VHH binders against Dermatopontin (DPT). Designs and how they scored, part 29

Target 1, 183 residues: Dermatopontin (DPT), of Sus scrofa (Pig) (p45846)
Amino acid sequence: QYGDYGYPYQQYHDYSDDGWVNLNRQGFSYQCPHGQVVVAVRSIFNKKEGSDRQWNYACMPTPQSLGEPSECWWEEINRAGMEWYQTCSNNGLVAGFQSRYFESVLDREWQFYCCRYSKRCPYSCWMTTEYPGHYGEEMDMISYNYDYYMRGATTTFSAVERDRQWKFIMCRMTDYDCEFANV
Short names: E, the ipSAE of ESMFold2; O, the ipSAE of OpenDDE; V2, 0.75 times the mean of E and O plus 0.25 times the DockQ between their complexes.

## First folded at step 27 (VHH; framework vhh_7qbe_3)

Design e1 (from d6 with F99W; at its last look DockQ between E and O 0.58; V2 from the best seeds 0.00; counts 0 for: pae E 3.4 > 2)
Fold by OpenDDE, look of step 27:
Formats: C-alpha cells, structure tokens, sequence
Structure e1 (fold): chain B 183 residues (1-183), chain A 123 residues (1-123)
C-alpha cells in the first residue's frame, strides 16, 4: 500500500543523552515551566518504528518585561494526515506540545500549549525554513534570536515519505499592551 | 554566536574545593567542561544534557567533580571536590551549537568556547 521511499542522507547522532519526551508510536505531553516558552525543537525519524519521530523540546524564561503569563491553555487539535497552519490564539506564545500517534496514517496529531502575557501583541513575524530540511532527516530548530517567540507553526505531510516538515512562526512581542486581542 | 563566560577559578590547596560557573548568552542543548594543564593537551572533564538527566565525566574526575546547570539562568556549574595538583589547569566552558554525531567527550562536539578560568591546586 505504501510506496518505497529512500532518504538521501542519514546522519548518525549520539542520542543517548538527549532526553526524548516520547517513544515511537506513543503519545506525549510537554509543557514548559511556568513563565517559559519553547525555544528549541529536536527530532529524529525512525522508519522502522512506524515512520514516527521522537521529540525533544527546550524552554527559556520570557523576559521580565513581559511579566507573568496571564493565561495558558491548550489549542485545538491538528489532525494527523493533514497539513495545517496554526498560531496561538489571543496572542499567545507556544509553551508546550502534545501529540498522539495514529498507526492508520503513520502520522501524529498535534496540539499547542499556549500562554498569553497580558495584552501584549505580536509583530515582525516571520516563518522559519523547513525543518527537517528533507524528509527522514534529523530536525534541529533553535531560536537564536531571543527577542523572537514561537507563535505557532505550519506543517506539510508527505503521504509517500510518511513524514512532516515544519515551519515555525516567530514573532516579537510588544512591550506595551495593545488593543488587539488576537493578531 | 553564543558567548560563554567562566568564573570561579583561583588558587586552592590540595584536598580543597572550588566551584566554577559558566554563563551562556543563550540556550544550548549540551554543555561541558574541558581543561588544559601546563604542557598538556586540552582534555574533556564533564558534560551535561539539557535536562541535566544525563551527565558524563572523565575517569580522572569521577567521584570528585559534579557538573550541573541552571537552564533558567543559562548557567553551567562544576563543583570540584578533593582537588589534586593534577587538576591544575585552565578550565573551559563549551557548548553545542549544532547537532553532532560526536561523543560528549569530543572537542569536535562543541561549537562555542569560553576564554577559560584558571584553577591552581597547590600541594
């Protein structure tokens, strides 16, 4: 039923100390500590284990200028097998991920954990390049500009490769409360 | 891209203790300590994963040194106990910038380095 696919390049990494949040084919729920947001995402692909990925996340505290998060919530689920685009509602920032694996699709559904900081608004948003660069490759996304925050992501799913590529939406946040509840 | 600043070095008597700190300008997955003694090549000391759940030590410092990190402060620590004259060296903080297949004890696995802090252990 599934076509054969090959990966152009497989790079070996020492994964022994990476602290993955999930095993292949298993769901997970990851949340940053209070007052922190996601700043890095790593992932490895395993074709033999249901064409699934293990994930690792890292968080950093938001600057004092943003204050404490005023509200946190789980966003709507993004279905497995589907391409999707989603940003945190109410100008929230991504502060976690949860996911469930679906064998029938060999893919995962995804849900953002979002936190809002007062009435701060995003601006100067941009979309990252694709992660991983190619299907089957290791994924290593790190936000090196700490003035930018992850607001969401968009993904594409290959039914042939049975893998996803991600682009993350990164934004600056105002240092004042704005009038827009959801930009 | 990332800046590392070590501190805490100094003169200490054999059998004494010292705690080194390294402050990074930003996030990093893997952090580690290396050292270079007089007339010696730089050698691995210890490494720590992001969560702190995985640590790796050189045989020469096992049981005496403890590596830890505070991610909220982007700070790496090295608690050095039962210091010996052989521990005399410039201690360097290092971090991983890009994902690598190199082992944690390999210099090639680290992309950013501090200027070092000198530790002198007197007999």
Amino acid sequence: as target 1 above (183 residues)
Amino acid sequence: QLQLVESGGGLVQAGGSLRLSCTASGFTWRMGWFRQGPGKEREFVASISYTGGSTYYADSVKGRFTISRDNAKNTLYLQMNSLKSEDTAVYYCATEGTWTSELPDSESGYDYWGKGTRVTVSS
Scores: ipSAE 0.823, ipTM 0.904, lowest interface PAE 0.7, mean pLDDT 92
Fold by ESMFold2, look of step 27:
Structure e1 (fold): chain B 183 residues (1-183), chain A 123 residues (1-123)
Amino acid sequence: as target 1 above (183 residues)
Amino acid sequence: QLQLVESGGGLVQAGGSLRLSCTASGFTWRMGWFRQGPGKEREFVASISYTGGSTYYADSVKGRFTISRDNAKNTLYLQMNSLKSEDTAVYYCATEGTWTSELPDSESGYDYWGKGTRVTVSS
């Protein structure tokens, strides 16, 4: 968060999109409230402000059948400048994001905040389309089917466009006790 | 499909108070209240961002009405104090479906609407 307080003018819409977790170039740490998981992701790109993005996340309580989370943790870091694929270990569900910006590479490192729901296992997993659909576009991912939970993501980036596309990994969770520790 | 159900309407004397609720069947970002009085066009009342950090009010209700939300319960509230006969209307809960550049007080920024709850303020 080098010199964030000294930057004049921040680029975002002056509308109901007031929940941005970061200014451009600013690091951030976002966690859903206890017992909630990420259900929506918004992001806007600004080439003029370090070819970076502002992020907005929203959460909802998990259904009763999933119970209470037994533990939560920050997953291993995904370094800036790399394309990567990661899911929460230990059958965890994504309940937050943490990121730091690096001017030297015009890119961010990333971590998931993951929460485990004991005796529940992911199944019927699929990967979303690209978000954004094209580099530089606004990102507006909403989980329209509440039977699916975010488990992680994969990203690719373009050094030419200086932006990343995301695909989120979405899975159902069992409503019965399962025998597997990590799927 | 996302559904919105209002409740809490009724008959109240001028100067009184009433609290409206709206329960959503799922997540949404921005939510708002609109109202339509007899023989009038529907008008904006108040809106609130997902975080609650950005609220907007029509001039006619500022200082008297308070919008709030409880995201854990998927519920939007409108606390209405110092009610006037001019507040008599059907009150609608509304929410965005698609990310929009519309102002928070514009009907076109809201894709999903409840069926409304009637509020009658007697003199």
Scores: ipSAE 0.285, ipTM 0.611, lowest interface PAE 3.4, mean pLDDT 85
ESMFold2 (binder alone), look of step 27: mean pLDDT 86; pTM 0.882

Design e2 (from d6 with T95A T98H; at its last read DockQ between E and O 0.37; V2 from the best seeds 0.60)
Fold by OpenDDE, fold request of step 28:
Structure e2 (fold): chain B 183 residues (1-183), chain A 123 residues (1-123)
Amino acid sequence: as target 1 above (183 residues)
Amino acid sequence: QLQLVESGGGLVQAGGSLRLSCTASGFTWRMGWFRQGPGKEREFVASISYTGGSTYYADSVKGRFTISRDNAKNTLYLQMNSLKSEDTAVYYCAAEGHFTSELPDSESGYDYWGKGTRVTVSS
């Protein structure tokens, strides 16, 4: 064979050397290691497999200025078939994803795993462009600026294309505790 | 958007060992090493996936070279053992810049390149 694989099972690697965290139509739960947050999201769409997507995630450690995460939790579930907007409560940062597939709507529900870093406050927030750029296309979101952290996302769902587009909410975080309204 | 900086090159005797490092300014899914010897075309050396679960090697370096990465440090490594004179080359660090289906040994699968570090193996 061409390469060495460290996975216990046979995987399809046409688009990703590491395969995917999920199989089509299957649920999954992905969490970053302690003290890390999500910095990249990849996905491929498969129309034949229930118009579903396979996902990969990457995490990176937060800087020392944020300290250790003080608390982590799972946010409320965002329902399949619905468009939604959600940010981590209490100024938390996205440190994981959980999802289940629903055949009835050919879509997934989504849940953020969030970690709070003391009372650090978000500022200079912005939304990314849409991922994927078009329904059915590959999704490849990478945060190239480590000064910004993923706090959440807003998504739209096409009942025609049976696919979902994402805009990620990215914010800077203070290097000190402050009184700030939850965004 | 990504800068790569190689280090660790130098002069080494045949049969010796050397460890190269490459520091990336940010995250990348796929990283690899290429090399270009005197009067030769650039050739694939090794590639590694984000998790390290997938590694690929050129036949000429299998069993002698080991590629690894420390994502927490954004650093790629190449441990080179049992070095031969034919391993003499400028070694380049490479990183994927977009979602691609290109094979790991293809230069087209990489978008970012370091300036290279020279490895000279004396006989």
Scores: ipSAE 0.851, ipTM 0.917, lowest interface PAE 0.6, mean pLDDT 92
Fold by ESMFold2, fold request of step 28:
Structure e2 (fold): chain B 183 residues (1-183), chain A 123 residues (1-123)
Amino acid sequence: as target 1 above (183 residues)
Amino acid sequence: QLQLVESGGGLVQAGGSLRLSCTASGFTWRMGWFRQGPGKEREFVASISYTGGSTYYADSVKGRFTISRDNAKNTLYLQMNSLKSEDTAVYYCAAEGHFTSELPDSESGYDYWGKGTRVTVSS
């Protein structure tokens, strides 16, 4: 009679169906397998856990017409607490993400893992809608179009909401050798 | 506009095996199989997460059916062994369309559905 315990409600499917690459406040480094690029991004916001996010990613092989990546690298750091815009240099495609959390800013710094496909060039680029649609909401970005590849992102940071919105930069890649394409 | 196309259905003798496949037109997180027998409501069969690390099976098929996926081909499989007459049904491929906390055996957790492939298990 004294006590509030009933049956626990612990038996439903959680948001971590394939898990998260990080715990809240934890730094992480995620790289697609060789020859694959990022095609999906999921994230959940945890206000009471440092106003931070847990992330997950999925990758798919590039079509054989792109060939093999010639080089891969970590792009320059985008500092926590700032809005930023970045694409992979050297026509690279995003194949991973790396991030560290900073308690002092309640935000993360970010780097893209980029891979270059030297036979092909990006074109017809566009930006996605905001992810999340509103600060604090879940992110659920999937690249539905087979012809578009992630090249980078532009982000805005809200000091009030302590969260970051992303617009991913998506480009086609040529279906012919770019440097000396047949006329 | 994710498209799901099932194949591999047919007529099979009781105790036999059959493999169903479902090709998706693009990337999907969780996928699953449901079935609808003659005169019955559609019921859950099995589901699998993107990595394959989370699988669920209806009790009626555990140990006999195996769900798997090949993400490089956007293809979901259902290996059906030790088939019984009660396995006769139209089998539907389903895919998660939004981030959800729905149970993996709930139809409401799946936004995309194939047209189905018919499986008939004879005596």
Scores: ipSAE 0.555, ipTM 0.771, lowest interface PAE 1.8, mean pLDDT 86
ESMFold2, look of step 27: ipSAE 0.504; ipTM 0.742
ESMFold2 (binder alone), look of step 27: mean pLDDT 88; pTM 0.899
OpenDDE, look of step 27: ipSAE 0.801; ipTM 0.886
ESMFold2, fold request of step 28: ipSAE 0.479, 0.528; ipTM 0.755, 0.767
ESMFold2 (binder alone), fold request of step 28: mean pLDDT 88, 88, 88; pTM 0.903, 0.904, 0.902
OpenDDE, fold request of step 28: ipSAE 0.827, 0.818; ipTM 0.903, 0.899
ESMFold2, last read: ipSAE 0.382, 0.521, 0.527; ipTM 0.692, 0.756, 0.765
ESMFold2 (binder alone), last read: mean pLDDT 88, 88, 88; pTM 0.903, 0.903, 0.904
OpenDDE, last read: ipSAE 0.819, 0.816, 0.823; ipTM 0.900, 0.898, 0.901

Design e3 (from d6 with T51R; at its last look DockQ between E and O 0.57; V2 from the best seeds 0.00; counts 0 for: pae E 2.6 > 2)
Fold by OpenDDE, look of step 27:
Structure e3 (fold): chain B 183 residues (1-183), chain A 123 residues (1-123)
Amino acid sequence: as target 1 above (183 residues)
Amino acid sequence: QLQLVESGGGLVQAGGSLRLSCTASGFTWRMGWFRQGPGKEREFVASISYRGGSTYYADSVKGRFTISRDNAKNTLYLQMNSLKSEDTAVYYCATEGTFTSELPDSESGYDYWGKGTRVTVSS
């Protein structure tokens, strides 16, 4: 059931010798270390285990030019079974993920952890290709260009395949404070 | 796509220690060391997962070598203690480029390779 789930802080657990942040059908909460943002996402699909995925994330420090994060927060929940599009509010960058599995729909809900860096603004944003390329396949997204930061994502859910495809929204950040609170 | 630069190689006496470094131009999930001695095939030395929770060593170096990494610097290290003449080799840094099901000691599990740094252990 899609109740008002308050995500308490959950300690990171490494369930696969540093390979995955979750077990199938279990929720997880992952946060980058302070001053770091997500730069890579990989996942493996398991049809037998509730058509669920195990996830792993990697973080990298933001450049000194961005300074220290001024604020971090959890975004609104994106419900299981639904397609969604979300970027960090207040020009934030993705610095973590929370997720809970729902057996009734064989899908997960998702929540971004976002960090804002002063009043920097995103620009030159683009959307990645679909990850995974095909439902059921392994997912491996790595940002090799450190000038781009993950701002959010959009996903589609297949009720037939019981899997999701992801596109990540990647943006550059200004090296100055802009006037726009949320671009 | 990814460039790897090894350093720290050199001449060392048997029983001595040496620390190798490898700097990657970008992020990688798995990193490892391989080596190729004179007249020998390249062999696995050690590997380390992203967070360091999973390390693997060749039997020949267990207890003597320690692999570690600094993710903030994209740098891989190999602390080599109690060096033997048999450890003489060119040491290569290698990284995973794509998600693979290959074992961590398999060369096929690594997509990018450095040019190597030479380690010579004298008796």
Scores: ipSAE 0.812, ipTM 0.892, lowest interface PAE 0.7, mean pLDDT 92
Fold by ESMFold2, look of step 27:
Structure e3 (fold): chain B 183 residues (1-183), chain A 123 residues (1-123)
Amino acid sequence: as target 1 above (183 residues)
Amino acid sequence: QLQLVESGGGLVQAGGSLRLSCTASGFTWRMGWFRQGPGKEREFVASISYRGGSTYYADSVKGRFTISRDNAKNTLYLQMNSLKSEDTAVYYCATEGTFTSELPDSESGYDYWGKGTRVTVSS
């Protein structure tokens, strides 16, 4: 049975930055503070430690015009061993990640923490370049445009490297309520 | 591109206190303070990681200066207490632009720099 996703966040001190939210092979659950969304993702890969990655995330408040989130939830799970494409349902914005590692497949399952901002809708969506640019490299994604919010991601897999490349789905949000629930 | 704007510099008496601020135009991972005194090379003062779990101070300021940040406001602070005449310098805010293996006290690890704010400590 799938294990508990509730491992506490751990801060690891190192000279590069805050350390990582997880050890290799460790499950983790990361949520932005209330009213904040993910704006940066860092990751390093270690083939000798289960072909796994350590992750770090950063958050920033949404603009005052977007208001407070009206509801937040953990999105549908993306199972280990699969390539996938997912956005937050109900026009949600990504405000966190949780993941569990499975030694049997040398891979992770994933869920987004999603928050909906009233009845606002995404528009002008685009996908980032691949992160990392080459399998096995560090990932260093920063959202340069504060008008854009992470809605989800797609990920692909290399059987040789046993690693994933990610593209993040970035959208603007309306400043008015719309009638469409899943744009 | 990322912009850094320092403020809070000025003239203070020896033994006094001053608080510097640096506002970034966007998200940054590690941030730091450097300074350049009259006739000296620019030197490291302090740095702080995004979540504050990793802070570093130059030996010359340990116990007197405190670095902090407010990530919601993209603002870095330097609380300077027990100021001495040798603290007179232009203070620069700097931030890591790319993922780096450089030590947090190395200028090479910081890609973006402010224009500086002048601090003068009078005897």
Scores: ipSAE 0.414, ipTM 0.704, lowest interface PAE 2.6, mean pLDDT 85
ESMFold2 (binder alone), look of step 27: mean pLDDT 86; pTM 0.884

Design e4 (from d6 with Y50W T95A; at its last fold request DockQ between E and O 0.46; V2 from the best seeds 0.00; counts 0 for: pae E 2.8 > 2)
Fold by ESMFold2, look of step 27:
Structure e4 (fold): chain B 183 residues (1-183), chain A 123 residues (1-123)
Amino acid sequence: as target 1 above (183 residues)
Amino acid sequence: QLQLVESGGGLVQAGGSLRLSCTASGFTWRMGWFRQGPGKEREFVASISWTGGSTYYADSVKGRFTISRDNAKNTLYLQMNSLKSEDTAVYYCAAEGTFTSELPDSESGYDYWGKGTRVTVSS
């Protein structure tokens, strides 16, 4: 029986957390394990270390009633420097994120990794409050005990703050067969 | 509200082993084990990061206890070997709620707590 008794590498905050997917201004590509979807997003902003964010994502398996994902894909790119709104096409659920930083714009472009759960449709959708609540603050978006799945996000970029606020689009998924290919 | 349900406590002879489990009702970042012995203040035992890549142990249990987690089952474990009478305590699992820069051995870094499971080590 052997465990890790040291600090996790790549912690930006104290010793309590790890799993950050990028260094400041580093590109990254993160996918949940097969059959899992993103359920939590943490992020820290480092003004003095490049005015960028590090990201930490966590995943959990979907209930058996959703079955296995039938197809997963990277959605169309959302360009740096712009406000945008995107959901996964084809009733997909967010199962990952991909991003690159562009010094020419001092901002990132974004893509969702999306997975389709065939014959299931989103419903009872809502949009979260802003994450972070104010530019430069830490983000801590967690979905526990709410039975909602991330479908996408809308986000605004502030050139002055060189930061983004996000609102995540959260939906329930039917537990019965649903004939619509996209809702 | 996040719920933590512990199991696996009981009576065990000194030198023996016991495995504690804690099932969370939802996602948790850092999780840990604390314990409170008779007439003592609650103390840190072990903690583990979400990835499982970083573990921390109190000096009194290093080399004897192993913390682990199964994220697919949302379950935290504590394998306790070479048990001693001073390990007799109520063991609590704990989970981080609010994003914090607290040290992993600080009670202040954990917002959610189980009701505890009693471990008694007899001679």
Scores: ipSAE 0.524, ipTM 0.758, lowest interface PAE 1.9, mean pLDDT 86
Fold by OpenDDE, look of step 27:
Structure e4 (fold): chain B 183 residues (1-183), chain A 123 residues (1-123)
Amino acid sequence: as target 1 above (183 residues)
Amino acid sequence: QLQLVESGGGLVQAGGSLRLSCTASGFTWRMGWFRQGPGKEREFVASISWTGGSTYYADSVKGRFTISRDNAKNTLYLQMNSLKSEDTAVYYCAAEGTFTSELPDSESGYDYWGKGTRVTVSS
């Protein structure tokens, strides 16, 4: 039932006037335009539609001081039904999301799209509060400080509520190359 | 939390054009313009999603006004063409704070407001 597979490339589709990237129970693949990273995440929960969520992402250009992304890649899959903690490897920044819905667990698996900017290093990292605040509620996370970038996230899954709460890992990035390959 | 600053208002003759700008201090999912004319209630003018892919207009301004935004500059625009005396109003920039199920033309769907910029259309 669960196994390693590659997500096929899917073009972005707007399923609502608000730019939702998915319908309930459907998978999606979202990538920021080149040179942009995720700065906001929005989600609505639907109990009747498989206790699933629709997702919306917003991207913004990285500052010139970071330069162009050196490389981008998909991280390892985080399995449905499991709690996980993950940051982009190689000091990458989150620049997209892939997800697949699993009816058997009424949950989604997740995969980060990450981009590295030269040898810049994260610092002053912190985790956000829980999103949503309570299971079943709307989720709305916005990075109001453009000096902080999403490096990853940690999430918990409630088998009772059939929903997830998220904490995003936000970091500043050096304006110089550092010696650490992965902080 | 989020600050909005409008600019570009002024006096213009009927049939003329004017471009309003609104600078936001940060990212917001939805932005819009509202206006309040003399002796009138504040009314919806236009709204735009963060991607710009979804725009809404009041019937009174359709075909004449164009809303757009530059996210890189955190700036919202309102291009107003074929202006009429009825367009005379204080124009307010508005931005969504938290997620809401409110319609784009509802004031309750916006949490942050600018101080407004006055547009006067002379006959």
Scores: ipSAE 0.817, ipTM 0.893, lowest interface PAE 0.6, mean pLDDT 91
ESMFold2 (binder alone), look of step 27: mean pLDDT 86; pTM 0.884
ESMFold2, fold request of step 28: ipSAE 0.334, 0.358, 0.310; ipTM 0.645, 0.665, 0.640
ESMFold2 (binder alone), fold request of step 28: mean pLDDT 87, 86, 87; pTM 0.889, 0.887, 0.890
OpenDDE, fold request of step 28: ipSAE 0.807, 0.808, 0.815; ipTM 0.893, 0.897, 0.898

Design e5 (from d6 with T95A T98H F99W; at its last look DockQ between E and O 0.64; V2 from the best seeds 0.00; counts 0 for: pae E 2.8 > 2)
Fold by ESMFold2, look of step 27:
Structure e5 (fold): chain B 183 residues (1-183), chain A 123 residues (1-123)
Amino acid sequence: as target 1 above (183 residues)
Amino acid sequence: QLQLVESGGGLVQAGGSLRLSCTASGFTWRMGWFRQGPGKEREFVASISYTGGSTYYADSVKGRFTISRDNAKNTLYLQMNSLKSEDTAVYYCAAEGHWTSELPDSESGYDYWGKGTRVTVSS
């Protein structure tokens, strides 16, 4: 039901011409179109609007050599208020995100949408620099190399700043058949 | 690093049409076209957001030029109709590299630039 609550700092910032997938404290579920994976993550922080972030994502088709995904799923949930590290199980690639905000902890829980590309395995994995570099800053992560795919992320939560820094786990995928379930 | 390669420039008669293309080597958010005529400063022509939902045009080209993009091919297009002699210029493809609060028509909002393709409109 509606309430008439005022707050002293109402700001709407559209830092992207495409808009954001969520408004302040709104839950969201974002999936790439079938056969596509996440290649960019953009975010802004709104301290004055409840210490939350608006997010945007972009997707690109995987190259033909990778084929089409054989299965896709939502990975296990990462609870609000926790620092965590997660990759997609079964050698999956990140093809989406969903998140819900919890006012009780002033933080979000997270899930990856993961897609497996049959008989391809990740290798030569590395972790990006932290995004944002400092709490409260804008985040603008782009995968410029077509040969690297997002496998997951690690994130640290600051209860004082009520914000998170992220590092994304990026891997190459084999161009030959590989039967291992995970890296 | 992101690379942008323009093509489709050439000589065309006034009133004619050309279609410019720009292929990017990777993902881009906003992309745009700028041009530099003989003895002039580079000026904004058009820009388009990642989804294509937001487009902007310089007043001098509105109704004559159409910007579009095909994200599956990493390709930006400029359809140029009803060409005039004042459209003679080197046309540059540009792409947003980092998040910015710059307006879509500001050169400062674009970090990556192609080498340009020449368009000459003859009488």
Scores: ipSAE 0.358, ipTM 0.670, lowest interface PAE 2.8, mean pLDDT 85
Fold by OpenDDE, look of step 27:
Structure e5 (fold): chain B 183 residues (1-183), chain A 123 residues (1-123)
Amino acid sequence: as target 1 above (183 residues)
Amino acid sequence: QLQLVESGGGLVQAGGSLRLSCTASGFTWRMGWFRQGPGKEREFVASISYTGGSTYYADSVKGRFTISRDNAKNTLYLQMNSLKSEDTAVYYCAAEGHWTSELPDSESGYDYWGKGTRVTVSS
């Protein structure tokens, strides 16, 4: 039913036992340890396995200046097959991911796990470049600047390539409580 | 971009133990230890994945050395037991900077390097 497509560049797939959180076509739920947030995301694409991706996440502790997380929660689900934009509500930071695969669209739905740190507020937000750079390629996003935290993401889905590209929303957080509404 | 600082080197008698540490200024998926002995080329010692679930050792140190990491502290460790004179070397901490197809024991698989810490094993 779906046409065959080729990728302009074939990347090496890392099959090392590095703790992928999922197998292709299966759901997963990943949460950072308490007081940590997501700082890196890796993914490999497999066309043969339902045009799906395996995912790996890494977390790091937030600085003491932010204190302990006040509350953590799961955000609303972002549906498979659709493009979406979402940031953690209540100025939360991304501290996990949950996903389920849908064969009917050869795509995944996504849900953020978010943690709020008192009444700290985001500022100086920016959006990363697209990950992966091209459909079918491996994805390797690392936040090297510890002053920035993942607040959310926006994604596009190609019905032709049956893959997604991601842009992550990165923000600084105040070291004081502010009265700003959810940004 | 990523800075690595080794510590824990020193003089130790053969059969003794030593624990090296490496503090990273940031996150990295893969970390490892390399060493360079007198008059020798730098050689792979051990590597460890982010989760610690994947470790790799040079044959010469298997059973004697243990690599571990504390991600909360951004610190890499190398526990060296049953040290031999042949283990005398400058030990370098290494970290992956980007995803590559290189094997864990390949220097080219690592983008960041520490200055090294000297380990001397006396007979």
Scores: ipSAE 0.839, ipTM 0.908, lowest interface PAE 0.6, mean pLDDT 92
ESMFold2 (binder alone), look of step 27: mean pLDDT 88; pTM 0.901

